Miniprotein binders against p81326. Designs and how they scored, part 21

Target 1, 226 residues: p81326
Amino acid sequence: MLHFGGFIMEINHISKILEKEREEYIRNKVEEYLKQGFSKDDAVNKANQSWRTYIGHRIQDVIYNLLKKFLKDSGLKVTTDKALNNRNLPEELDKVKRLIAINYGEYLFLPDADVIVYKVENNDIKIIAIISVKNSFRERRFETTYWKLKLKESPVTSHIKVFLATPDKDNEISYKCPNGKPKKMRIILEYELDGIYFLKEDFEETEKAKHFGKIVEDIIEISKKL

## First folded at step 3 (miniprotein)

Design y7
Fold by OpenDDE base, second read of step 4:
Structure y7 (fold): chain B 226 residues (1-226), chain A 96 residues (1-96)
Amino acid sequence: as target 1 above (226 residues)
Amino acid sequence: SDKTYRIEVEVTVDSPELAELVAFLIRIIAREILEEEGIEVEVEVEVHGDTVTIRIRFKASEEEAREIAILIRYLIRLELEELGIKVEIRVEVEEE
């Protein structure tokens, strides 16, 4: 059992570490937008928006790489929706793509799947989990829930676990009822999803809401049941 | 003739808080690299503040040992940079 204890504490700092780059990033982007003819206020706003996108991708990449690394020894494979958005897919990834597709009658569409965990057994692919990575919940708060519900509608995809991983920087879903006021988003996400994994320590832990350090174990356990 | 070589990798991280994470990752990376080469290896990892020291022992030719050292440096850097972790890496190869 890899004593994840040290790792668990360190993952909490990922957001903080990445945020150290913010000031420089914002400065550079502001300058760029000013050169493009935007006002100072507009430039700052655009820079901040750009940062949100940037940092979101960075966190996603970190989580992807971590999962890929930690799941490798278990024989599990990891990919992304981005990797599946290719015209020429290897056979394995083409199968993965088909196995996560959602039926809309005449059309098949992929759910948002920042990270996809699957296994290959006897040349058959089994999708284990989809992990959605969100830094903040300012946009598309229930999009992950939508995809979970859609995946449940088909016997082909109903077994796929859907997890949310987040540092929850703004404490939007860290607690269910802070100060006696229910956080609708936390309650709904926890209810509808198979799990929420926090890249922080300051959160209300429940059966479904756990520290990110537990996600690998949980995925491996799920994989054994499939 | 295959001799026993020790590769010492010293990785300095910008944030001491990441040192344990880096140590963990490097251990995995080092193991994977060496196992892929079919080389039996002993890996020791120590963390001191912002510095992670990895010692790898294995049997190889001098040429192979040097190549492995270069590869280790490269892969460690690549993997850590992909995670957004800036590191300084020092690699030394010694015949034990």
Scores: ipSAE 0.015, ipTM 0.286, lowest interface PAE 7.9, mean pLDDT 84
Fold by ESMFold2-Fast, scan of step 3:
Order: C-alpha cells, then structure tokens, then sequence
Structure y7 (fold): chain B 226 residues (1-226), chain A 96 residues (1-96)
C-alpha cells in the first residue's frame, strides 16, 4: 500500500529523489564523456550542463501535475502556457488566454507563464496566479519580473499573482553575500514578485520566499479573496 | 514459504529525454512502494534510448509477488500518464 502524508510530504520526497538522481546522472554522464575522449574537467562541466538542460525542461511538468492534483479538491484548475498556444482551444482555455494576454499595439502576447491557476465561478473565469519555473538564472534573470510589471499595468490583469518556483541548485538567490546582504538578483525578484518558492531544503526564508510545500495553501487562500 | 523473485519492468516512451525523466520517477516509485510494504529490495534502473528497464529483486510469497508487480505497473502508469507521458509498459515476474 502507498501512503500519502499530504502535499508537503510528497514535495519533500520528490526533492530528495531529484538530489540523488542528479548525483547519479552526473556520475554516469562524466564516465560517458571520458569515454568520448574529453578531459576530466571538460567531462564534469559537460555533465553538469547536460543535467541543467534536462531537469529545466522537466521540472515544469512535475510542478504542473502536483498543482493539478492538489488544487483539484479546492475547485481550482491548472493549465500551461503550452496548452494555451494550441491551435484548437476549448472555449474555457480560450477565455483563460484572453484574460492573461498582454497588448502591444496590433500584437497580443502571453507572458512567460509555465503554469496557470484559475477558477470558474458562474461561467466566469478568474485567473489566480501564474508560476514561472526557473532551474537557472544565467540568462534573462529578470524576465519574470518584466512580465509581473506588465501585468500590473492593466486593471484586467493587475490582480494576478506572479510566482517563481526554483530548485536554485547553483545557489544563485538562496543565500546572503558575505557582507550580510542578499544578492542583488534576490532583492529585485523578491521585491517585484508575489512570492518565490524553493524546491530545496535550505535557503534564507522570508515572508515571500518559502518552501514550495507552502504554495498550494497560499494559492487557495488567495483564491478565497477573489 | 518466501522465495526470491525478480521483477523486470520496461517502460517505452516517445523520446530519449523522456526516458531519462522516467528513470528518475521509477527509482522512487519502485523503492518507496517496496520499503513501505517492509520488503527488503535491490533495485536497478537502466536507460537505453527511449526505453527504461527496472530490475527489482526481493523475497515474498508468490501471491505477494504478483500483487507487488500489479501495484508497480499501476502506479508507474498512473504517475506517468498524469504527467501526459504516453507509455508502453511490460512487466515480467520470474522466480529465481
């Protein structure tokens, strides 16, 4: 018999597995690159790059399915940016797309919304939150912040919460600098976004920077106020 | 009396990238289920192209081994299909 202790236990379980699998993946890829004739240092660097590329694409799917599973009983629905870009949209998803899209003159664009949470009430749709999933901050560090600022400009979208979800394996925003201050990127992301949810055990926790295990409860509380 | 059984599970997916993700999830699924049932296990996971092979060795009664194989197949299918991953699953149970 499989036992679930709830959302937090499932998240802790997944985090431990991802850490162990990372070590195994890197070890195996290092051996593979060594067999191809790369130096030890190059093999290690290529293996780490391979892992970052691989997990970055897949963690979004994991988060989508966890949120879909645990928000369903609260009457909340979950979709993805990929689903909204489908040619043959059901009416409900077409309405979601219109409520989140940003106007640039004659052009209409979706924000970088990996996961979208919404509710349906009396045939009316309310967008609750969008979640941007980032494995690495090496490129376009403030893209999520840009979309948050754009959404704030319109009364139609200004209520939408924008969250960042990240394992932050490279510790790019998890800890303070030696001078005791948070890193500039962490300060800006925490200031502009509605929350940062870490998929890791250890980090500098604040009111807005929390373990991913708290995201379901936070989203449910936000939805009750809409 | 308990005998030693080997369960071999092959999961075939649409791409090699998905196979590596599936290997992740399966190492958890197989180990956690068996540990929760109090069964001492050896688990090996191997990836080749679009196919993930899981080999599990444990001691149980014949009836328990069959039930465990069904449970593993069901949970792998459920979790992967819920992720939108189409899978072909083959399970073999062999007495050693």
Amino acid sequence: as target 1 above (226 residues)
Amino acid sequence: SDKTYRIEVEVTVDSPELAELVAFLIRIIAREILEEEGIEVEVEVEVHGDTVTIRIRFKASEEEAREIAILIRYLIRLELEELGIKVEIRVEVEEE
Scores: ipSAE 0.000, ipTM 0.085, lowest interface PAE 22.7, mean pLDDT 75

Design y8
Fold by OpenDDE base, second read of step 4:
Formats: C-alpha cells, structure tokens, sequence
Structure y8 (fold): chain B 226 residues (1-226), chain A 96 residues (1-96)
C-alpha cells in the first residue's frame, strides 16, 4: 500500500493532466451542441460549461476514491451527496443523509457534500467531515463557506468539519497577501472553514491551509475526538 | 552477480487523460520499490495516447529483477483498481 503522502503528490498534476483534453473535449461538445440546433456562440459557451463540470467530477472522483482507500483501515467510511440522492437508501446512508441535512423550516436540504466521511460506532452514525472539491472559484466562491456556517447553526451538525480541497489552478486562494494585498477569498475561506487542502505545492501554508496529503491524518485525528 | 536489467511496463488505459496520471503513478511506484531495496534506478516514461510505456533500469540479480517486476505489476494493478481505473498491463524484464 502506497503511503498516502507519496501518492498524493502525484495528484498535484491531475488538474494539468485533465486540462490537456480540454481542446478535444470542447471540440466534440461544440459539435454536439451545434447538432442540437444551438448557435456557434451558444455551443462554445455550453461546451466550456460542460468542461468545467466534467473536470470537477473527475477530480471529485479521484479524491473520493483516495479518501475511501486511505480511510478504510481506520474504520472510517466515505460517501457522496450523489449517493445520498436516492429514494431507496440503505439504513446506514439514510442516517448519514439525515445527519447532514440542514433545516430550512418546512424543508430539509443537504449541503454540497462532494465527500462525506463518517464512522459507525455502536450502531450510531457520526459524521466527521464534509469535503468540498473545487477546481476553480469562478462560480460560487463562498458556497462552501455558506454550508459551513449553516451546519454550524445546528447542534446536530455543528461538530462536522468542513474542508475545501482544490488544486487552485488560477492561484485564487493560494496566497493570503500576494504583493502585500490581502486576498479576500483566501482569508475568508481560511477563517470560516476548518481547513483548506491544496492539490499543489505552490501555496502559502498555514495552520488551516495544508497540502492535500495531510487530509487523511487530520480526518483520522478528528475522528478520534468524536 | 548484479547485472543491468530493464523492466518495461506497458499500460493501456481507457483515456489519454488517465494515461498521464497512470504514468506518474507508475513512476512513483517503481521508484519507491527500488529505493526501498536500496537500488539506484532510472525511470523513463512515455505516454502515447492511451498507452503508457515505462522503462525502469537498475542493477540487480536476475532473481531480484524478476521479483521487482512482479511487485511493480502487483502494486500498479492494486493501486489502479482501488482508484477505479481499468488498465491492461504488460511487464517485461530484459537484461541489458
């Protein structure tokens, strides 16, 4: 079994690798949308949007599989919000779903939870952490922060750690004060979230901002305290 | 007596995108295995579409080289399977 730290170093390049397929992907999607009757401009825009979604999902899948693998020996379980979006859930996942739900009065909604880490102890489910995976921050920059704050409002969910994992390819949050100017997004995300984990080497490390290679250890440590 | 051996690993993946990732993973695995054994290693990686070719050169006995090759194959398969990546893998050991 590869040490998590070493394996994760390879994940640093995943974003770059994925980007190499962009041109072909876009071309194919543009053609598809043109066949559907969209204008060229609309087709290009839709293709670009599709690409962002595609890359996002791919990164999420990798992170999910990594966490699932490396947390397994610790007795921790991993699921996703997608897996919870089913009418017929196993009892365990139904409990997980209920334990991460946010109350909006008449309605319960799930936070964006790309990865959910939980443990089963004495037939009780304890949610440990939610990991949001963001490839870029072009859209919904503070969405993860919103969910963290919402989770914090309930005694049922207030203990749940919320982490952000990102390659931050555009260096939007890699540094707090580049060129002496504070980056609002980095500062706010770091302040509000329980941790930011970078799938890259070139970033400003802090107590809360770490390399993704540390996430497994951190989650395990948190799990022991619950 | 220690001779120079080349292990050639050819991995075919279902996507060119995955090929580059797999290439890096295999490089890492190969280096790790050999370094743990205290063997100096040279690793060359080529990616052509959906096919990754990795050439690993090192000095060892024939027996060691074969064992290393088996271990590399095993680890690659296990790691990729755990990641849900389907691959075809060929491993060959040759004396240089």
Amino acid sequence: as target 1 above (226 residues)
Amino acid sequence: SDKTYRIEVEVTVDSPLLAEFVAELIRYIARKILEEEGIEVEVEVEVHGDTVTIRIRFKASEEEAREIALEIRFLILIELEELGIKVEIRVEVEEE
Scores: ipSAE 0.022, ipTM 0.355, lowest interface PAE 4.7, mean pLDDT 86
Fold by ESMFold2-Fast, scan of step 3:
Structure y8 (fold): chain B 226 residues (1-226), chain A 96 residues (1-96)
Amino acid sequence: as target 1 above (226 residues)
Amino acid sequence: SDKTYRIEVEVTVDSPLLAEFVAELIRYIARKILEEEGIEVEVEVEVHGDTVTIRIRFKASEEEAREIALEIRFLILIELEELGIKVEIRVEVEEE
C-alpha cells in the first residue's frame, strides 16, 4: 500500500550517523577516563559501558524526533513521559497525562510510555499509541507487557495501542532456537503487545513484528479507525 | 532550590538468602531512575535477617523527590513480582 520513502531514508541516514557517533563517543570517553587516571584497559571498558547507557537515551530521542517529524502532517502529535512529568504542564499535556495515568488507589502512575502519540480534534484529545523503547531486555523484560495489561483494564485506556521498539542487538527477542521455535520472551511479548518494531534488518517478520520503517504508516492507519 | 532528600525503603523477604539479591536490585532500580533524571545517588544498605533497609540520598526539588520515591516503590514491586519474589515493602521520603 503506502510507501514512506523519506522516512526509510531518514532511518538509514540516522543509522550511519549513530555508527560514527559511537566511534567518536568511545574515543572521547576513553580520553576523559585516561585524564582521570584510569589505565588504558579500564578506560576502554568504562567507555563501552558508558556507551551502552548513552545509546539507550539516544535511540529514544531519535525515535521521538522521527515520529514527531513524520506524523505532524497527518495531524498527529507526539510527546514523551519525561515531558509529562514536568512541574509546569501546558493544558494539552496535562490532559494527555490524565488520559494515560493508571490508578493504584492513592497513587497515579504513567505507563512505560517513552513516546506517546495522540491527536486533538475539536479540543478533544485521543491517545493513539504508546511506544516503549528498549535497548536491552535483561533487567525489565516484561515491563511493557505489564503496562499493556493494565491499560486493557480500563474503558478509558483499553483502545490505546502499546508498541515496543528495539534494535535487539543481543538477539534477545529476534533469535530463534535451532528447532525454529521463538524464545518464551519473544512469544509472550508478541502475544500481549500490539506490535514490535525492530531497528535491525536480520529477523523474521510477522504480522505484529515488523521493521521500524513501517511504524509511521501503521500509526496513521490506526488513528483513522479511532 | 534543590535540597537533600532521603528515601528509606524497607523490604521484608520470605528468605534471608534473598535479602542480598533484593538489596542489589533496589540499588539498580534507584540508580536507573536517578540516572534518567541526571541525579547523582548515594545509597546505603542494611541487611538484618529477612529485612533489607536501603537509604537513598540525593539532591532534588520537593516535586522531583516525591515523584522519584513513588517510581522507586512501583518499580521495586513490579520487578520483584516479575521474579516471583514475595515481599512486604515500606517507602518513606524525608528532607535532610
Scores: ipSAE 0.000, ipTM 0.107, lowest interface PAE 19.8, mean pLDDT 75

Design y9
Fold by ESMFold2-Fast, scan of step 3:
Structure y9 (fold): chain B 226 residues (1-226), chain A 96 residues (1-96)
Amino acid sequence: as target 1 above (226 residues)
Amino acid sequence: SDKTYRIFVYVTVDSPELAEKVAEEIREIARKILEEEGIEVEVKVRVHGDTVIIVIWFKASEEEARRIAEKIRELIRKELEELGIKVRIVVEVEEE
């Protein structure tokens, strides 16, 4: 049975937990940097930068656990690129890795697939989607589109949906045309990717740019067509 | 122990035509980095409008990765400026 109300409730609950976690983290890091001799302003700036790194991993883990929980009853499995980078892989994960890895001559690399959704039917594995989780777009603004375009080049991987999930706290891609000026990054990301899922309430919604609460139902619909 | 790192370089120029020219120059710059550092690199280049997206893979220790990334960034900047190309460069380094 599909129940998306529970999914949205858990997203809201986790959002509250992350707010408290941020306050405690920043407080502790500011104190740490002050003890190292940094000025108050420098300590605050360094603490905020440290948080941005920390929260990136935290949000990825949250998304992984939420998707794993809410896709289970639909027969879908979830893994991570971190799991696929282990030297000794179970047979199933080794097959997943081979189905998403991109060939660069004598080299084989994984795309930026923080979370991977797949299904298993009679030992045949089908990759449904990969999800790139971005906390900020400072220096990685088109990384996800690069991997989408590489996956489109092969008949083995061209069906794989590539999604971006982001809180976009700095409003870097939340809007296409604020005050009449197009935001090139938002336009390009929406054009090239299969979907953008926002972990926030205020953004310009389109058929491709949605609240993260829609991701489970979208993935299930896609899986039914494969 | 050496790990595999990837660098994402985003080069924004004034026109799409200039972006195609920059893409060709980036491939030549990668060759110079290999020769100067003695490090084998793999490079993929994509053009989107006025922005060139470059992904460079290399093997290094964690401490050396940051130094190599900054050297790559600076080399790309100098080579493009020498060609009279005005660019804005953003670079990110990540363990593969």
Scores: ipSAE 0.000, ipTM 0.127, lowest interface PAE 19.2, mean pLDDT 79
Fold by OpenDDE base, second read of step 4:
Structure y9 (fold): chain B 226 residues (1-226), chain A 96 residues (1-96)
Amino acid sequence: as target 1 above (226 residues)
Amino acid sequence: SDKTYRIFVYVTVDSPELAEKVAEEIREIARKILEEEGIEVEVKVRVHGDTVIIVIWFKASEEEARRIAEKIRELIRKELEELGIKVRIVVEVEEE
């Protein structure tokens, strides 16, 4: 129980902790781009874009490591789409890759799958869930929704739960109807996805919108039904 | 009554490298059209293999949604063909 409290507190502040590195990161990147011959404005813009990518990967790595740790005792396994982007995959991961692939006629492509949770039983692999990790939404607001809909179109992948995990640092989807105005993005994401998990305390909780601390329990419960 | 529609635009080109190159151009084309129509829209653009996928959410009538979808298709085709890029475009309109 004590480990869970410390864990929850760490998760709630992960975005804020990482943001403390921003100033130094931006400064160093701006200097790098200036040396490459970019204008000051271009250097700043590129540095900011680089930061968004960097912090997104850091948050994803943290979430991956946490899920891997906490799901291990349940016998569940965790991987990433990045790990699947290899020419020489172990048999197990090759099977995982094939089981999440989306059919586009002559081609199979993988959905964006920051974290993939699966189980191995009697040499059979069952995909349980895909977790998309978003620090901020910006232009990729409904990316996860697209992949959920595509996965739902096939009986091979229709059972796969798709979750969104986010600190929602800019409060883009934390509330459904702040000040009496509906937040379209929150409403659509909550409707289309199997769940949204917040790495923060200040959000509107619903049946499908929960604190990230609940994701492990939810995944384990889903795994028992498959 | 205005409903929320989802428009999927699939633009397939000759290679993944070309898809990455034209993705931003396609994004700007779509954005410009929607802005000119005065529609508040949410747009996603993603490259998947040799295909650029545009997903658009907005409120409109069914007729208006289909009109806009067709306009986007034709403008993307025109702009990319003018650049000498052969494209296959598929458009799907779905009610939310």
Scores: ipSAE 0.000, ipTM 0.145, lowest interface PAE 15.1, mean pLDDT 85

Design z1
Fold by ESMFold2-Fast, scan of step 3:
Structure z1 (fold): chain B 226 residues (1-226), chain A 82 residues (1-82)
Amino acid sequence: as target 1 above (226 residues)
Amino acid sequence: SKKVTIIIFFEVSDPEELEKFLEEIKELAKKYGVEVTVEVRGNTVVIYIEGDPEKVKELAEEIIRRLEEMGIEVVVLIEIEE
């Protein structure tokens, strides 16, 4: 919950709407794959794979538009990894791309930067934060931490904040009332990253693990120190 | 009960279809007994729905469903006053 200018922002309902959308999406995709001649088991598996791709893009788009809207009046700009991969890149975005690229000898690669927040000051670009968006945690659950560690190696990129944003609907790293030791994944992600922002209501909030509504204020505060 | 405002943000995809959609939503708002205000900011449309929490939620879900059926991306905020 974020309190700003006399109103309170609550994003729990976004997660509930997306969950309802999931049920309808899966049902329709299963029917589609069955009509294409796939077995029932294959149709269900393919529908679940399709949902993971769809919801990943959907959540990224929601986060992108929300950040773009709320950071606008603070002189902050927002772009996406997808925008930076276009062949005909505007000069401003080409500069953004170069300021976050990581050197691997003969090759340059972008980090897992689904959403990028930057500012333009006197024609110079400063990268404020990159946000990795994850609907679920897969085999390479520490990808975001890998990119954080790589960015820390260079004086050019070491100031860039790396955030994780996730609904964590399966409670893989969030806890309402945790009993005992946190999972290894939660410990590592919270330790290495600059922040984790949850698109859900009930979890144990810490200095680094917060409700997504707090991300706007945190980014604005960080930008003022740069 | 507390006053609730749901704010829906989206971009204009087809101005003619959008105009028809907005008129349908205004009529639906009258049936639910909620207040709906629409603002256009460049290519972005902002819908404010105010009233009884249960009715506001029902209308918001219907609006979101219709926009998504049109292939329009939606961003939703909830404001709780008082």
Scores: ipSAE 0.000, ipTM 0.117, lowest interface PAE 18.4, mean pLDDT 73
Fold by OpenDDE base, second read of step 4:
Structure z1 (fold): chain B 226 residues (1-226), chain A 82 residues (1-82)
Amino acid sequence: as target 1 above (226 residues)
Amino acid sequence: SKKVTIIIFFEVSDPEELEKFLEEIKELAKKYGVEVTVEVRGNTVVIYIEGDPEKVKELAEEIIRRLEEMGIEVVVLIEIEE
């Protein structure tokens, strides 16, 4: 059983904790961009964008390490799209890369895959799941959905589950119909993706929308069916 | 026998500065009779503590205390009961 310790902030508060650094980060980046010759407005905009990227990576790192640890005993392996960007890949990772590639006719491209879960059986690699990690949905709101749909188009990749993990700090997708008004983004993401996992407590739970604590069990269950 | 894993996540500006600290923790782990694994990814440090529930908790508390004294905020504490 997984318990979050009472002494320290739970995974549910990770976004809030990391946001404490925002003001200082923004100030420093604005100054940097001003020195580069950008206008004040441009500098602020660029700084905010930089922050979104920065905080996103930090959350991704935490999630990666969690999944790596929790899935290890099940014999499942974890990698990232960043690891696959190397020219000289180990044979195993090279196979992983090929097995998640999307066909665009003359070209193969990789989906955005913050975390990739796979298993090795009898020298064969089976891709189990791709997890996209998003702190907020201000940009590229349906990017993960696009990749899921693209993966479905091939019998090679159609079995790959695509999950979204998010603290949803701005409550953009926490509820389907708050105050009777449908949240388009939540409805579409839940419909198209295999699951949404929240790093928070305050959300509308459904069959596909769960607390992040359930993701390991779900992945393990999926892996047994492959 | 019941085993517990505690995972401590924290971030630092320079993980290399914690090298001595992390070595000390590994030595302490031997004294406590628990297993400690440390992973560093970017600015994120992850400490895994595995073994006897009481000893694991004691070491975790000690680590947290030391981090706090260093002005490092612990981001996540996870306890896994096996």
Scores: ipSAE 0.013, ipTM 0.293, lowest interface PAE 8.0, mean pLDDT 85

Design z2
Fold by ESMFold2-Fast, scan of step 3:
Structure z2 (fold): chain B 226 residues (1-226), chain A 82 residues (1-82)
Amino acid sequence: as target 1 above (226 residues)
Amino acid sequence: SKKVVIWIVFEVSDPEELEKFLEEIKELAKKYGVEVKVTVEGNTVIIFIEGDPEKVKELAEEIIRRLEEMGIKVEVYIEIEE
């Protein structure tokens, strides 16, 4: 039997660690910038900008490690687009890269696949899902949707589930208007993507928009149908 | 600053007309001072336009007009970056 209680507990534990890391990171960066001669206001602003960049990578690493740990016993493997960009790929990862790459005439590009889940059966690889991890939506709100549309158009990649994972701390996509309707960005993302997984407590779940704690169970269920 | 992003999605049956049209779009993008990316999947073309709201809208309207004059049906997706 599969047990997901440990996954949920580990998510809760990591959330608390990340809050502590934020306080220490900002404190240390403010001190660093003050020593460099910046004003207090400039130091605080720069520290907050630095944190936004840092937490983006940190959340991706957290999600990668959590999925790798909790999918292993189900025979599922996890990699990253960063790993696929390494020179001299192992044969298995080279096959993964070929199965998710999108053709643009003379060029092949990887989608925005921060985390990739696949399985190996009889030396054949099947890609189950790609997860785009977004800490904020300011510059590239529909980038994940663009990649979903591109993957959907090819018989080789059309089966691949495209998920968005996000803390959405600024309530950019979990907010609802006073009339109960979601904002345009939330409507489009939920319509086009296969799922949105929130790393936050306060939102209304739908069939496609869920707490991140449900992602392992959902991925395992999808993998059984492939 | 606020940016507008527009995707124009359409199908072209003639690859040679597609290549000529793509070169025209590249020239228009330079004239309007906006970023344009074009992707092709078979006969489906996606034109991604990003930049200042007024310039992006002007370019998108011009592209849509030209496509409609060729009898091509388009789908348009719009968002405002904040």
Scores: ipSAE 0.000, ipTM 0.091, lowest interface PAE 19.7, mean pLDDT 76

Design z3
Fold by ESMFold2-Fast, scan of step 3:
Structure z3 (fold): chain B 226 residues (1-226), chain A 82 residues (1-82)
Amino acid sequence: as target 1 above (226 residues)
Amino acid sequence: SKKVTIFILFYVSDPEELEKFLEEIKELAKKYGVEVVVEVRGNVVIIEIEGDPEKVKELAEEIIRRLEEMGIDVLVEIEIEE
């Protein structure tokens, strides 16, 4: 479809913008750290660490906006776990929160749901998918898997698709060992999750591990079954 | 030797108790010579320990022991490089 062609074009355009944004961000952060008295090498290293944190949030925002734009015409709605953590929630979002929250006795917690896709029919809400966005796996490699297993335990949430979206810039889950076997982390994530969508070109595509450009079509197809 | 990463995931009812415990973990990590990264999301804590297998195992066992003494159930995941 033409819709999917436009989606891929917009992803490519945003990627070029982010590349230029990186150069300016690093330059400004290096100057800031040099003024604080760090050596040039330390300033560069700290600036790169700062960029890794910044781009993580930036990629989440980009994915949210892209999905919101390209799912709108299919009658699908998109929100974020950040929106669901607001003190004053609209009735619709309060219902979304209750349909994905995991119960720990007296307490309810949201899964790692950076982006949430749902639909509304006759004032009834159906959660289609939650998407965890990770720019690196250093801090949270199996967090998404834990939340998937918790959601699977409940009849209310067991139908919800759990996806991972990642640029995997450091080849943490797209790298293969010399014997051709995928890394253990990749095997576990692909097995337990409903899909992995890569924001990169160089990886082995499978039924569950795809280019991010396919996510809109997949979500629309899933929504038709609900 | 191959690097090992251990993830310890748990829930704690009182976030204030985490601050002192996390500081103790950081000091233990220095003593064991391993890398520790902590993610706190509300009352859910993920502790990632990475480094030499023997040292990572020793620190992980100590952390799990302390959490169990506090009455906290833990989920443990282990990743080994091929």
Scores: ipSAE 0.000, ipTM 0.161, lowest interface PAE 17.0, mean pLDDT 76

